# Miniprotein binders against q53ft3, part 96

Target 1, 195 residues: q53ft3
Amino acid sequence: MFGCLVAGRLVQTAAQQVAEDKFVFDLPDYESINHVVVFMLGTIPFPEGMGGSVYFSYPDSNGMPVWQLLGFVTNGKPSAIFKISGLKSGEGSQHPFGAMNIVRTPSVAQIGISVELLDSMAQQTPVGNAAVSSVDSFTQFTQKMLDNFYNFASSFAVSQAQMTPSPSEMFIPANVVLKWYENFQRRLAQNPLFW
Below, E stands for the ipSAE of ESMFold2; O stands for the ipSAE of OpenDDE; V2 stands for 0.75 times the mean of E and O plus 0.25 times the DockQ between their complexes.

## First folded at step 10 (miniprotein)

Design wb0 (at its last look DockQ between E and O 0.55; V2 from the best seeds 0.69)
Fold by ESMFold2, look of step 11:
Structure wb0 (fold): chain B 195 residues (1-195), chain A 97 residues (1-97)
Amino acid sequence: as target 1 above (195 residues)
Amino acid sequence: SDRERLIILAKWAAILLRKALEMARKGNTERAKYLIEKAIEYLRRIEKLATTPEEEEIVEQAIEAAQEALQLLEQGKPDEVEEILQEAIRLLKELYQ
């Protein structure tokens, strides 16, 4: 039904269903995560008149969960990017003695999706600075993903003079990847939602 | 696959019935009836995908329960649908749990 994606990690498609209408994804090492993508998975959309409210939960200093509404996914907007870096310090900075003497404990945050009637969702107010629906923020996230892919692919580049025979493998010229990267950047700059 | 579609349809139908129950609890019978009717549409699609006698029996019983709840709402008895809708939801969960 739902997927959850963090840059540089494998996509998650197996949400834990905690109620008929509630689904969660675990985010280990969440403090290093700045953005998360939540999207509809599969071919059967929400029932007419329904959508999903997306929440972020992190443990506070006492280990108690703090849930915050990030925004929504709907049949009209089946994929959304949410910025969570500013939300992980909702309690403010650690106090000086705690920060000085306490080793940070690895902890797991959660992304929760609650299936709701659209009328109910219209009355909900997301926390500020969470939904990345501005063209500038989406463009920056997408550019970072493109840079990561290009750098990864380029790390395998060899010149034709340096290639060794490998008759069972297929190869693509590096300039194909570069041309794709340049074309995608151009289209993204012209219309960040072209895809 | 058809199995994956059946599971997703069952989850959506269960959610529709849960929301219908919530509306009935608030006395919003027209919204509750609408949601039950939508759930029945999903149940009919599940019925076409069912491949075992157990699945066929489960979906048929869920349809009967949803139709009974709808009848109670039409009779102006929204407080009486609790057990019937809970049973329909339980039946649907057997299809995907």
Scores: ipSAE 0.702, ipTM 0.882, lowest interface PAE 0.9, mean pLDDT 79
Fold by OpenDDE base, look of step 11:
Formats: C-alpha cells, structure tokens, sequence
Structure wb0 (fold): chain B 195 residues (1-195), chain A 97 residues (1-97)
C-alpha cells in the first residue's frame, strides 16, 4: 500500500502494520538521511475521504521516541518528500503512535503513516520545515532518487535462466520496476507536485 | 494479482471498520454508518476475488457482521457495535495475515 524511499537506499514497500490503520517503516542510520519520500504504491487508492498522515520518529536524548507530523499523502497527492535532517527535539505533540510499544533501536528512526479521515487531517499542523517547499529542489531530488533507485534495482536484475531456485524468496519482475519508473517520471514531468 | 488485490482491499476494509468503531465510540453514529457502508462495498469486491471456500466464508461472515453493526447503529445502540466490528476486523485479518 505504501512505499518509503531514501536516496541511496533500497525502496521499502513492506511497512510493518502496527495497527489496522497504522504502518511503520524503519530507517536505520537516520542521521545520514536528509530527505525521505513517502508514496502510495498505486495498487488501490485510499478510500474516499481518507488519506495518510506521515510522521517521523527519532529517539530523544533519553532514548524516548519523539514523533513529529511531517505532512500528508492523499489520492490527490500520492507521494511526498520530507526533509528530516535538522528535525531537532521539538515538543512531543500528541501523536497516533504514542501508545504503541514499538521496539526501537537507538540508531533507527521510523516513518509512520496513520490512515485518517481527511477532515481530521485538515486539523493537523505539520512541522514547518519538513515539507520541501521549492518545486525545483523537489524535482531535482525526486529525479536523483528515481535514478538512484532504478540503477540500484537494475544492477540486481537477472534473467529467469540465471536465477537460482529459491522457493522461499519472492521476486518482482524488472519490468514492474521499469514501468513504475516511467510512470513516475511522466507524472513528475507533467506536474512536479503531482504528489 | 487478484490475491494481492484481495489483500489490499481487506486491509482497507479493516481500516474503514476501525474508523467506524472510533466514530461509534465518539457518538458520531452517522459517520460510523457511512464508514461501515463503505467497508461493505469493499467486502463485496473481496467476495468477487475470493477463490477458496474459506475466503468466501470469511467474507460472508464479515459482511454479516458489518450489516449487523449498521442495524444496531440504526437502532440507537452504538455501545453494542464494538464487539461486532472487532470480530469483522478479525475476520478480515485472516485474509491478509
């Protein structure tokens, strides 16, 4: 349903579902991460009147998780880029993940997606510096991330004849990645803020 | 794949039912009804994708539970829908867990 992408890292498409309406991605070595992209995989859209509130969690000086609202993803904006670098310990606001015993390691941050009603989302205020505001910077960043992901994924591409039988592993056809890449590029070219 | 679609639909249906439960708890009966009705729409789609008797039975039971919840809300009994909605959610989880 959701994907998470960090430049230079593998795309994550398997979120941990911590509740019916809550999904979490782990971000190891989060201190090296400047930007994160959160996006819908595009298989089935949000139900009408629903979207996702995107949160970032990092350990504070006491090792306690601090959750901050980064922004939103919706059917109208199915992807978003967030700057997570420099997000220092803001005042812990009420967050939907607070009651969840999420096992955290000190070096791992988390991206949380809470599926919510759009009218409830409209009442939430993201942290000011998290949304990438410049269209140009966003476009450049997105393009770099796309290229990086495509190059990385393609480097592991093998023909079926080259595959070692591994019945315990799931495989994604390379053409799916390519199609996704092409579609994303097309949408980006049409509207840099399509997400 | 149809299986993947079924799983995703089941997850969305579960989310809708969870939100309905939350609305019911808050006393927003009309919103809860609306969300359950939407969940039933998703359940009907899942029903069409079910390929095993077990899946068919699960979806049927979930639909029945959702319909019962709607009836209870219409009767002005929001406090009685919690267990039923939780059961429907549990049933849906069997499809994608």
Amino acid sequence: as target 1 above (195 residues)
Amino acid sequence: SDRERLIILAKWAAILLRKALEMARKGNTERAKYLIEKAIEYLRRIEKLATTPEEEEIVEQAIEAAQEALQLLEQGKPDEVEEILQEAIRLLKELYQ
Scores: ipSAE 0.775, ipTM 0.916, lowest interface PAE 0.5, mean pLDDT 87
Fold by ESMFold2-Fast, scan of step 10:
Structure wb0 (fold): chain B 195 residues (1-195), chain A 97 residues (1-97)
Amino acid sequence: as target 1 above (195 residues)
Amino acid sequence: SDRERLIILAKWAAILLRKALEMARKGNTERAKYLIEKAIEYLRRIEKLATTPEEEEIVEQAIEAAQEALQLLEQGKPDEVEEILQEAIRLLKELYQ
């Protein structure tokens, strides 16, 4: 139903369902995370009149999780990017996850998605600086992720002479990775909303 | 795949019935009825995707429970509505857990 993506990490597509209408993604080593993308998967939209409220929490100085509303995903806006590097824990706010006993480690953050009626969502205010909604900001984030992948993949490049062949090993030529990177950059420049 | 679609539809049906239960508890009978009717639409889509007798039986029972909940709401029996909606949700979980 939902996906969660962090630059330089494997995409998560299997949220832990903690209630019929509540889903959680774990974000280990959250101190290295600047941005997170939350999006809908597949072809089946939200039922009419419903959407998802997106929350973020990490342990405060007392080791207790504090849930903060980042924003929303809806049929009209099925993906959202959030900047979490500047967030601080709030105090005393009511949230849908407050009744849940979620056990977690001090270095693990969480993304929570609560499926709600749209009129209920309209009554809520996200933290002011978390949402990144402009096309330019999304394009910049996408390019950063693309650069991270290219740099990571190219760090494994070796010359043919340095290779030790193995029947079970598969190898990808570095020029194939470069060609993919260039093609993706071209496509992104033509339509930044395509991805 | 049809299997993946069935699972996702079952999750949405369960969410709709949970929201119906919450509306019924708050005394919003009209909204509860609307959400149950919407859940039945999802259940009928699941019925078309079901390929095993076990899945077909679960879907049929869930539809019957949802329809019974509609009748109970009209009769003003909130406790019985809650029990029936919880049973319908439990049946749907057998499809996607």
Scores: ipSAE 0.715, ipTM 0.889, lowest interface PAE 1.0, mean pLDDT 78
ESMFold2 (binder alone), look of step 11: mean pLDDT 88; pTM 0.891

Design wb1
Fold by ESMFold2-Fast, scan of step 10:
Structure wb1 (fold): chain B 195 residues (1-195), chain A 97 residues (1-97)
Amino acid sequence: as target 1 above (195 residues)
Amino acid sequence: SDRERLIILAKWAAILLRKALEWARKGNTERAKYLIEKAIEYLRRIEKLATTPEEEEIVEQAIEAAQEALQLLEQGKPDEVEEILQEAIRLLKELYQ
């Protein structure tokens, strides 16, 4: 029902269901993560009046989970991008020098999704400015545009035997189109705003 | 596929019944009834996708349990609803576990 994506990692589509209405994704090596994308899978929407509250948790120094509300996914906004990098240190120092002596111990964080009524969700306040909705919508559109362009261009491919000299025609090898598509997808996954 | 659609619809029906139970416990009978009615809509969609007698029987039993829960809430007997909704959720899990 839900998917979770981190730039440069394999997409997760198999959440652990810990209750009928609660789903969890594991995020190993979470200190290397800046952004997480959470989205609905497939064609079946949320039931009317329902949505998903998206939470982030990390283990504290005693191994206890600390949960924070990042935002929401709904039928009107079925995907969302969240910035989690500022949430990993708790109440950190506002001075940059305070972070220079942190010894990193890799651990596993989690994304949690709780299915809730929209009225209940409206009463909750997400931490900081974690949601980046404009980038999310553009990223989805860009991916679909890339797929459509590649498919369209490939439909006009001709073999070398079918080529005839024409002063007004230009030909691009299919391999160059594929190479561009793969490079653009890679760059988009690393940074949706690289361009 | 129809099988994948059945599984996802069954998960949503179970979620709706779970939420109905939570709101019934809070004393919000009207919200609980609304959620059960929505669950029945999903159960009717599952019914159209069921291909085996076993699946058809499970869906029918879940619909009957949901309808019984609605009747009990209408009669002002929310305390009797918990066991019936939990049974309906258990039946739905047989479709998707």
Scores: ipSAE 0.713, ipTM 0.889, lowest interface PAE 1.0, mean pLDDT 76

Design wb10
Fold by ESMFold2-Fast, scan of step 10:
Structure wb10 (fold): chain B 195 residues (1-195), chain A 97 residues (1-97)
Amino acid sequence: as target 1 above (195 residues)
Amino acid sequence: SDRERLIILAKWAAILLRKALHMARKGNTERAKYLIEKAIEYLRRIEKLATTPEEEEIVEQAIEAAQEALQLLEQGKPDEVEEILQEAIRLLKELYQ
């Protein structure tokens, strides 16, 4: 139903269901995370009049979750990017996960999605500067994601002269990765929504 | 796939019934009825995707429970709806858990 993406990490598409209307993604090593993307998987939309409230949680010094409302996903806006780097200060807000008494390990944060009626969601106020809804900010995040991927892939590049024979292994020329990166960057600059 | 669609529809139907129960508890009978009617629409879609006799029986029982809840709300008996809606939700969980 939902997906969660962090730059440089494997996409998560299998949320833990903690109640009929509440879903959680674990974010290990959360101190290294600046942005998260939350999105609807494209098979079946929300029922009419419903949407998802997106929360971020990290463990306090006692291992208890501190939940903050980041924003929303709806049929009209089925994906959202959130900046969480500034939210790890220890502040918390009121949240629908309080009754669940969820305790997590010290190094693992969570994204929570609570399915709510749209009029109920309209009464909620997200924490400041968490939602990254402007095209420029989203483009900057996408560029950082591309840079991270390219840098990671390039760190494994070797010249043919340095290759050890390995008949069962497939290789992709570094130049092909570079051409893809340059093409994607150009297209993103022309139209941030080309993908 | 049809199986993946069935599971997602069952999750949405369970959510709709959970919200309906909350509305009934708050005394918002008309909104509770609306949410149950929407859940029945999802149950009818699940019915078309069900392929095993077990799945067909679960869906049929869930539809019957949802319809009974609507009748009780119409009769001004919202207090009697809770157990019936919880049973419908339990039946739906058998499809997706």
Scores: ipSAE 0.697, ipTM 0.886, lowest interface PAE 1.1, mean pLDDT 79

Design wb11 (at its last fold request DockQ between E and O 0.57; V2 from the best seeds 0.70)
Fold by ESMFold2-Fast, scan of step 10:
Structure wb11 (fold): chain B 195 residues (1-195), chain A 97 residues (1-97)
Amino acid sequence: as target 1 above (195 residues)
Amino acid sequence: SDRERLIILAKWAAILLRKALDMARKGNTERAKYLIEKAIEYLRRIEKLATTPEEEEIVEQAIEAAQEALQLLEQGKPDEVEEILQEAIRLLKELYQ
């Protein structure tokens, strides 16, 4: 049903089934892995209205898996490339593999695939920068720049009681910066190419 | 091969029935019915690929269980559906495990 490919390694086509709707691939020596490809295998597509949520897990210091949502595979997009090199020290996301959390070997990570209804998948938020596409990468970069600018500008906010009159200085109300940030972020989420 | 196709179809049928059970538990009866009907379509495809009497019997029993579950949902008896769908899923696992 599913395949998993890591550059320089043999393709995996035999996922371990841990529940009716949940499949895992082991990734030994995961610290050497930068990218993982997950794809639908064979000629039988997902049933109508279904897709797969793709998760990455690595063992924490106690050997417990920390799961992160990478993205999705669907009939419309039956293969996806994920960058995992930046995720190994991050916090876990919400995941459907809660009951499957078991103590793991320290050097072995997993790719998990959870078969879900498409509307359930639409409510899930993948970790940033995992999916490899030019549009996604540009959106993530732009969001980081927006966050950096807003945080930088907000660090200079002062109350009117703390202001010293100076004709050569210009001040912008913090609320104006916040409204610009919110508007731009909303529009970027709706269409990354709106500008 | 036909054997590989049967196994993959059986896995999808089991997934559809698992999702139907989840929808029934949440009170989404219409979606549960839809998913069971889709599972029956997959079971009919498996039936055409079954080559042993054991496989034919398992598929027949799974279809009967799925049809019974549809009837119970139509009668407003979702609590009785859980055991029947669990049985159908167990039968399907005998085809692919």
Scores: ipSAE 0.737, ipTM 0.898, lowest interface PAE 1.0, mean pLDDT 78
Fold by ESMFold2, look of step 11:
Structure wb11 (fold): chain B 195 residues (1-195), chain A 97 residues (1-97)
Amino acid sequence: as target 1 above (195 residues)
Amino acid sequence: SDRERLIILAKWAAILLRKALDMARKGNTERAKYLIEKAIEYLRRIEKLATTPEEEEIVEQAIEAAQEALQLLEQGKPDEVEEILQEAIRLLKELYQ
């Protein structure tokens, strides 16, 4: 249903389902993470009138979760990049994960996705500057194409230990694709016409 | 695969029914009915993908429960749908758990 990607890490496609409408990805070593990409998997989109509210959770000094609304994914915006580097010491926000006492390792944060009615999502306010986006039709289209390419290419990543000898084929190290993706995204956000 | 599609459809249908139950609890009968109708659409798609007698029975029972809940809401009886919708959700969980 959902995927979660952090630069330099394998894509996660198997969220922990903690309720019918709530899904969670663990982010180990979260303090080294600056951005997270959240996206829809598969060919079966949200039901009409529904979408996903995306939250970030980190443990406070007492080990208690602090949840912050990052933004949304919908059928019209099925992938989004969220900045979390400035959120690791901020105040919590209202969230639907409530009294769920998720057992957590101290160095592990979480991305939570709550499936909601679009009307309910319209009343929610993300924490400031969590979303990384320039919003016009051209930039939105190119971001979607970029996300599609990265997700496709990264799904073929293997370690050197798993590699089959193939002297007639060329290989691209996975981190080259990641570095290209990060650089292109940054340049596009700074100047949508840099190309 | 068809199995993966069945699982995803079952999860969406369960979510739709959970939201319908929430609306019924709040007295929003029209939204509850709409959500149940959408869940039945997903259940019909699951029915076409079911390959075992167990899966077929589960989907049939879930459709019957959802239709009964819809009838009760149409009769102005939202307080009576709780057990029926919870049963439908339980049945859907058997498909993906």
Scores: ipSAE 0.710, ipTM 0.890, lowest interface PAE 1.0, mean pLDDT 79
Fold by OpenDDE base, fold request of step 12:
Structure wb11 (fold): chain B 195 residues (1-195), chain A 97 residues (1-97)
Amino acid sequence: as target 1 above (195 residues)
Amino acid sequence: SDRERLIILAKWAAILLRKALDMARKGNTERAKYLIEKAIEYLRRIEKLATTPEEEEIVEQAIEAAQEALQLLEQGKPDEVEEILQEAIRLLKELYQ
């Protein structure tokens, strides 16, 4: 349902569901992270009148989680980029994530998504400067994401002669990925918000 | 895939029912009803994707529970829907847990 992406890292598409309406991604080595992208996978949209409140949690000096509301994802805005590097010194806010039986290490932060009614979300106030609104930042992130994906996918590329027969698996020609990549880059260069 | 769709739909349905329960507790009966109705729509979609008798039974029971909850809300009995909605949610979780 949700994905989480850090530039230079593998995309996460399997959130831990901690409640019916609560999802969590772990972010190892969070101190090195500047931006996080949270997005819907796009299979099935939010039910009408619902969206996701996106929270960031990091351990304080005492190891206690500090939660901050970053922003929102909705059907109208199915992905968002958040700057988290400047939040590491912020104060905690109220959050819907209670005591979670999650093993926390000092180096691991979390992205939490709480599915909420849109009218309830409107009453929430994200921390300042978390939402990246700059087209340039988005473009840069997208480019890095694309590069990461391409590199990752390409690392698994084999020639047809090298393929191990696996009739139960579907294969995509590497050239298709490349063409998609090139096309996407072209479109992104023309209009960073083409999507 | 159909299986993936089923799982996602089940998760959404569970979320809707959970939110309905929350609304019922708050006395917002109309919103609770709306959410349950939406959940039933999702359940109907799941029903079409079910491939095993077990899944079919789970979905059927969840629909029945949701409908019962809806009726209770219509009767002005929001305090009686909690257990029913919780059961429906539990049933749905069996589809994706």
Scores: ipSAE 0.777, ipTM 0.916, lowest interface PAE 0.5, mean pLDDT 88
ESMFold2 (binder alone), look of step 11: mean pLDDT 88; pTM 0.889
OpenDDE base, look of step 11: ipSAE 0.774; ipTM 0.915
ESMFold2, fold request of step 12: ipSAE 0.702, 0.706, 0.710; ipTM 0.885, 0.883, 0.882
ESMFold2 (binder alone), fold request of step 12: mean pLDDT 88, 87, 88; pTM 0.890, 0.884, 0.885
OpenDDE base, fold request of step 12: ipSAE 0.775, 0.777; ipTM 0.915, 0.917

Design wb12
Fold by ESMFold2-Fast, scan of step 10:
Structure wb12 (fold): chain B 195 residues (1-195), chain A 97 residues (1-97)
Amino acid sequence: as target 1 above (195 residues)
Amino acid sequence: SDRERLIILAKWASILLRKALYMARKGNTERAKYLIEKAIEYLRRIEKLATTPEEEEIVEQAIEAAQEALQLLEQGKPDEVEEILQEAIRLLKELYQ
């Protein structure tokens, strides 16, 4: 149903369902994370009149979760990027025992998605301008991701002259990767959200 | 895959019924009916993907429960609507938990 992506990490596509309408992704080592992308998966959209409210949670000094609303995903906007670097513990520094250096549970934050009626979502206000959901910002992130994919895929390509026929291995010709990249770039230029 | 599609549809159906229950509690009977009707559309799609007798029986019972909830809303029986929608949600969870 949903996907979660952090730059430099494996994409997560299997959210934990904690209630009928609530889904969670774990973010280990979250202190190193600046941005998170949340997106819809597959061919089955939200039912008409519904969308997803996206939350960020981190453990406080007592190990209890603190949930903050980041923004939304809908059929009209099925992908969103969020900046979480400014939302972590210590902001405002009014934490009791904030100066105590105690052994804590491993630094695991969570992204939560709550499926809600669109009019209920319209009554909610995201915290701290976390949403980096402008078309320009999302396009820039997508260009970077696309470039990284092209570079990664090209690193595994071999010239036709160097290919050894083998049924146990598949090789992607560099020309095919280039054609895919050009096609994806063209489509992205027309609609940054198509990917 | 058909199995993955069935699971996702079952999750959406259970969410639709949960929201229908919320609308019924709020006294918004028309919106509750709409959400239940949408859930039945999802259940019909699941029915076409069900391959085991167990799955077929669960879907059939969930459809019957959803249809009964529509009738109860027309009769103004909100307490019975809650029980029936909760049972339908429980049945759907057996498809995806």
Scores: ipSAE 0.675, ipTM 0.875, lowest interface PAE 1.2, mean pLDDT 76

Design wb13
Fold by ESMFold2-Fast, scan of step 10:
Structure wb13 (fold): chain B 195 residues (1-195), chain A 97 residues (1-97)
Amino acid sequence: as target 1 above (195 residues)
Amino acid sequence: SDRERLIILAKWASILLRKALWMARKGNTERAKYLIEKAIEYLRRIEKLATTPEEEEIVEQAIEAAQEALQLLEQGKPDEVEEILQEAIRLLKELYQ
């Protein structure tokens, strides 16, 4: 339903559902993370009038979770890039995860997604430094996203000799993925805004 | 896959019913009815993807519960809706948990 991507790491596609409308991804070693991407998976959009509020949580000096609103994902904007480096520990932040005590280890942060009505989301204010707005930051992030996608896809590559017949499965040759990756990198280098 | 699609649709239907319950509790009957109607659309899609008798029975019961809740809201009986919507949500969780 949702995906979470950190540059240089494998994409996460299996959020923990902590309530009907609340989903969480764990971010181990969060001190090394500058940006996270949250996105919708597959072809099934949000129901009409709904979207997702994206929260970031890290343990404070006492080990207690501090939740901050980063921004939103919607059908009109189904992916969002957030800068989490430099976020402060703001006690007293209002958030929908207040009643949830999620078990965490030190150095593990979380991304939370709360599915909400769009008019409810409109009443909320994200932290000012979370959304990525600069072209340079977006370009750097895009390059890392391409690397992560290629590495993820390549991890499933098998030789023809190792392939088990599966009539219901579709396969894409690894060289096609590589050609796409190379072509995209070349075009991005020529013009970061080519799309 | 159809199974993955069924699970995602079941999660969305559950969310819609949860929001409907919230709206009913707040006395916003019009929005509660709208959300239940949207949930029924998702339940009908799940019904077409269900392949086991167990899945088919769960979806059928969830549709019936959602329709009953909608009728009770139209009759001005929101207090009777909470138990019915919670049961529908519980049934849907059997499809994806």
Scores: ipSAE 0.668, ipTM 0.877, lowest interface PAE 1.3, mean pLDDT 78

Design wb14
Fold by ESMFold2-Fast, scan of step 10:
Structure wb14 (fold): chain B 195 residues (1-195), chain A 97 residues (1-97)
Amino acid sequence: as target 1 above (195 residues)
Amino acid sequence: SDRERLIILAKWASILLRKALMMARKGNTERAKYLIEKAIEYLRRIEKLATTPEEEEIVEQAIEAAQEALQLLEQGKPDEVEEILQEAIRLLKELYQ
């Protein structure tokens, strides 16, 4: 359904489902992370009238998560880059994950995705400094991120004859990664703000 | 793959039914009906991908429950709707958990 990418790390495509409509990715060693990419896997889009609210959490001094709304992913904008460096500890407004009592180790942050109705999402205000807003820097960063992701993913490609079935792992064909990369670069060249 | 597609469709259907239950609890009957109808569309797609008699039975029972929930909403019986939608969600989880 969803993917989560940090430059220089293995892409995550297997979110932990913590409720029917709530999904979580773990981000270990989050102090070294500046940006996170969240995206829809291309298999099946959101149902009409729905999208995903993207949250970031870090553990406070007591190990309790502090959730902040970063932004959204939708069928019209199925991927987004968020800057998480510089987010400060502070009690936010109520959020969908607040009552779930998710506790993690002190150095592990989380990305949460809550599937919501679009009109409910429109009512919410993301943290103002989370989304990457500079068009020129955003385009350059995005290009470098795509290059990094494609090169990294391709380095682990194996032929069909060499694959061993695994019951818990998801596999993405290298050709699909290449097609995504080429399509994204083409769209980005036409309009840097398309996502 | 068909299996992967079935699992994702089942997750979306369960989310739609969960949102329908929330709308019914808020008294938004029309929104709840809309979401159940959308869930039935997803269930019909799952039905085409089901390969085992067990999967086919689960999908048929979930469709029947969703259709019954629509009738109960029209009759103004929200408490009965909640029980039936929860059962439909439970059935769908058997397809993807």
Scores: ipSAE 0.699, ipTM 0.887, lowest interface PAE 1.1, mean pLDDT 79

Design wb15
Fold by ESMFold2-Fast, scan of step 10:
Structure wb15 (fold): chain B 195 residues (1-195), chain A 97 residues (1-97)
Amino acid sequence: as target 1 above (195 residues)
Amino acid sequence: SDRERLIILAKWAAILLRRALEMARKGNTERAKYLIEKAIEYLRRIEKLATTPEEEEIVEQAIEAAQEALQLLEQGKPDEVEEILQEAIRLLKELYQ
């Protein structure tokens, strides 16, 4: 149904279902995360008139989850990029002495997806700075995603002599992946909107 | 895979029926009927993907429950609608849990 991608990490495609209409992805070591992509896998779209509200949850100073609405995914917009770095626990704006209480909060945050009727979603207001709107943020994320893809693909590289025969399996030479990576990175540096 | 498609369709059907129940409780009978009819479309697609006798039986029972709920909404029996829709949701959960 849903996917969750963080640059430098394996893509998650198996959300934990915590209620009939609620799905969660765990984000361990969330303090190192700046951006999260949430997307539909595309196999079966949302039912007509429905979409997903995307939430971010982190433990507050008391260890209680705080849910914030980041935005939405719909059939018309099945993928969204969210900046969560400004939403991490410990910014201390709401609890002036929270940072003085050196109680360690858990390091695991969550992305939640609530499947809702579109008219219900339209009445909700996301946190104003969560959606990625700047070219710089997009370029940085794209570069990290590019690095993640190349590193992931390269981790499976084997010589032809080490390949197990499989008539149903297709292989891409590692050199082709490297050449694509170099060309894409060069073009991204010249013009972030070239694709 | 067909298995993955079945599971996703079952989750969508369950959510549609939960929203139908909420609409029925709010007195929006027409929207409740619409959502149940959409759920039945998903159940028909699941039926084509079911491969075990157990799955086939569950889908059949869920379709029957959803169809009964539509008839009960026409008859103005909201208490029976709630119980039947909850049973249909329970059956769908057996397919994906």
Scores: ipSAE 0.676, ipTM 0.873, lowest interface PAE 1.2, mean pLDDT 77

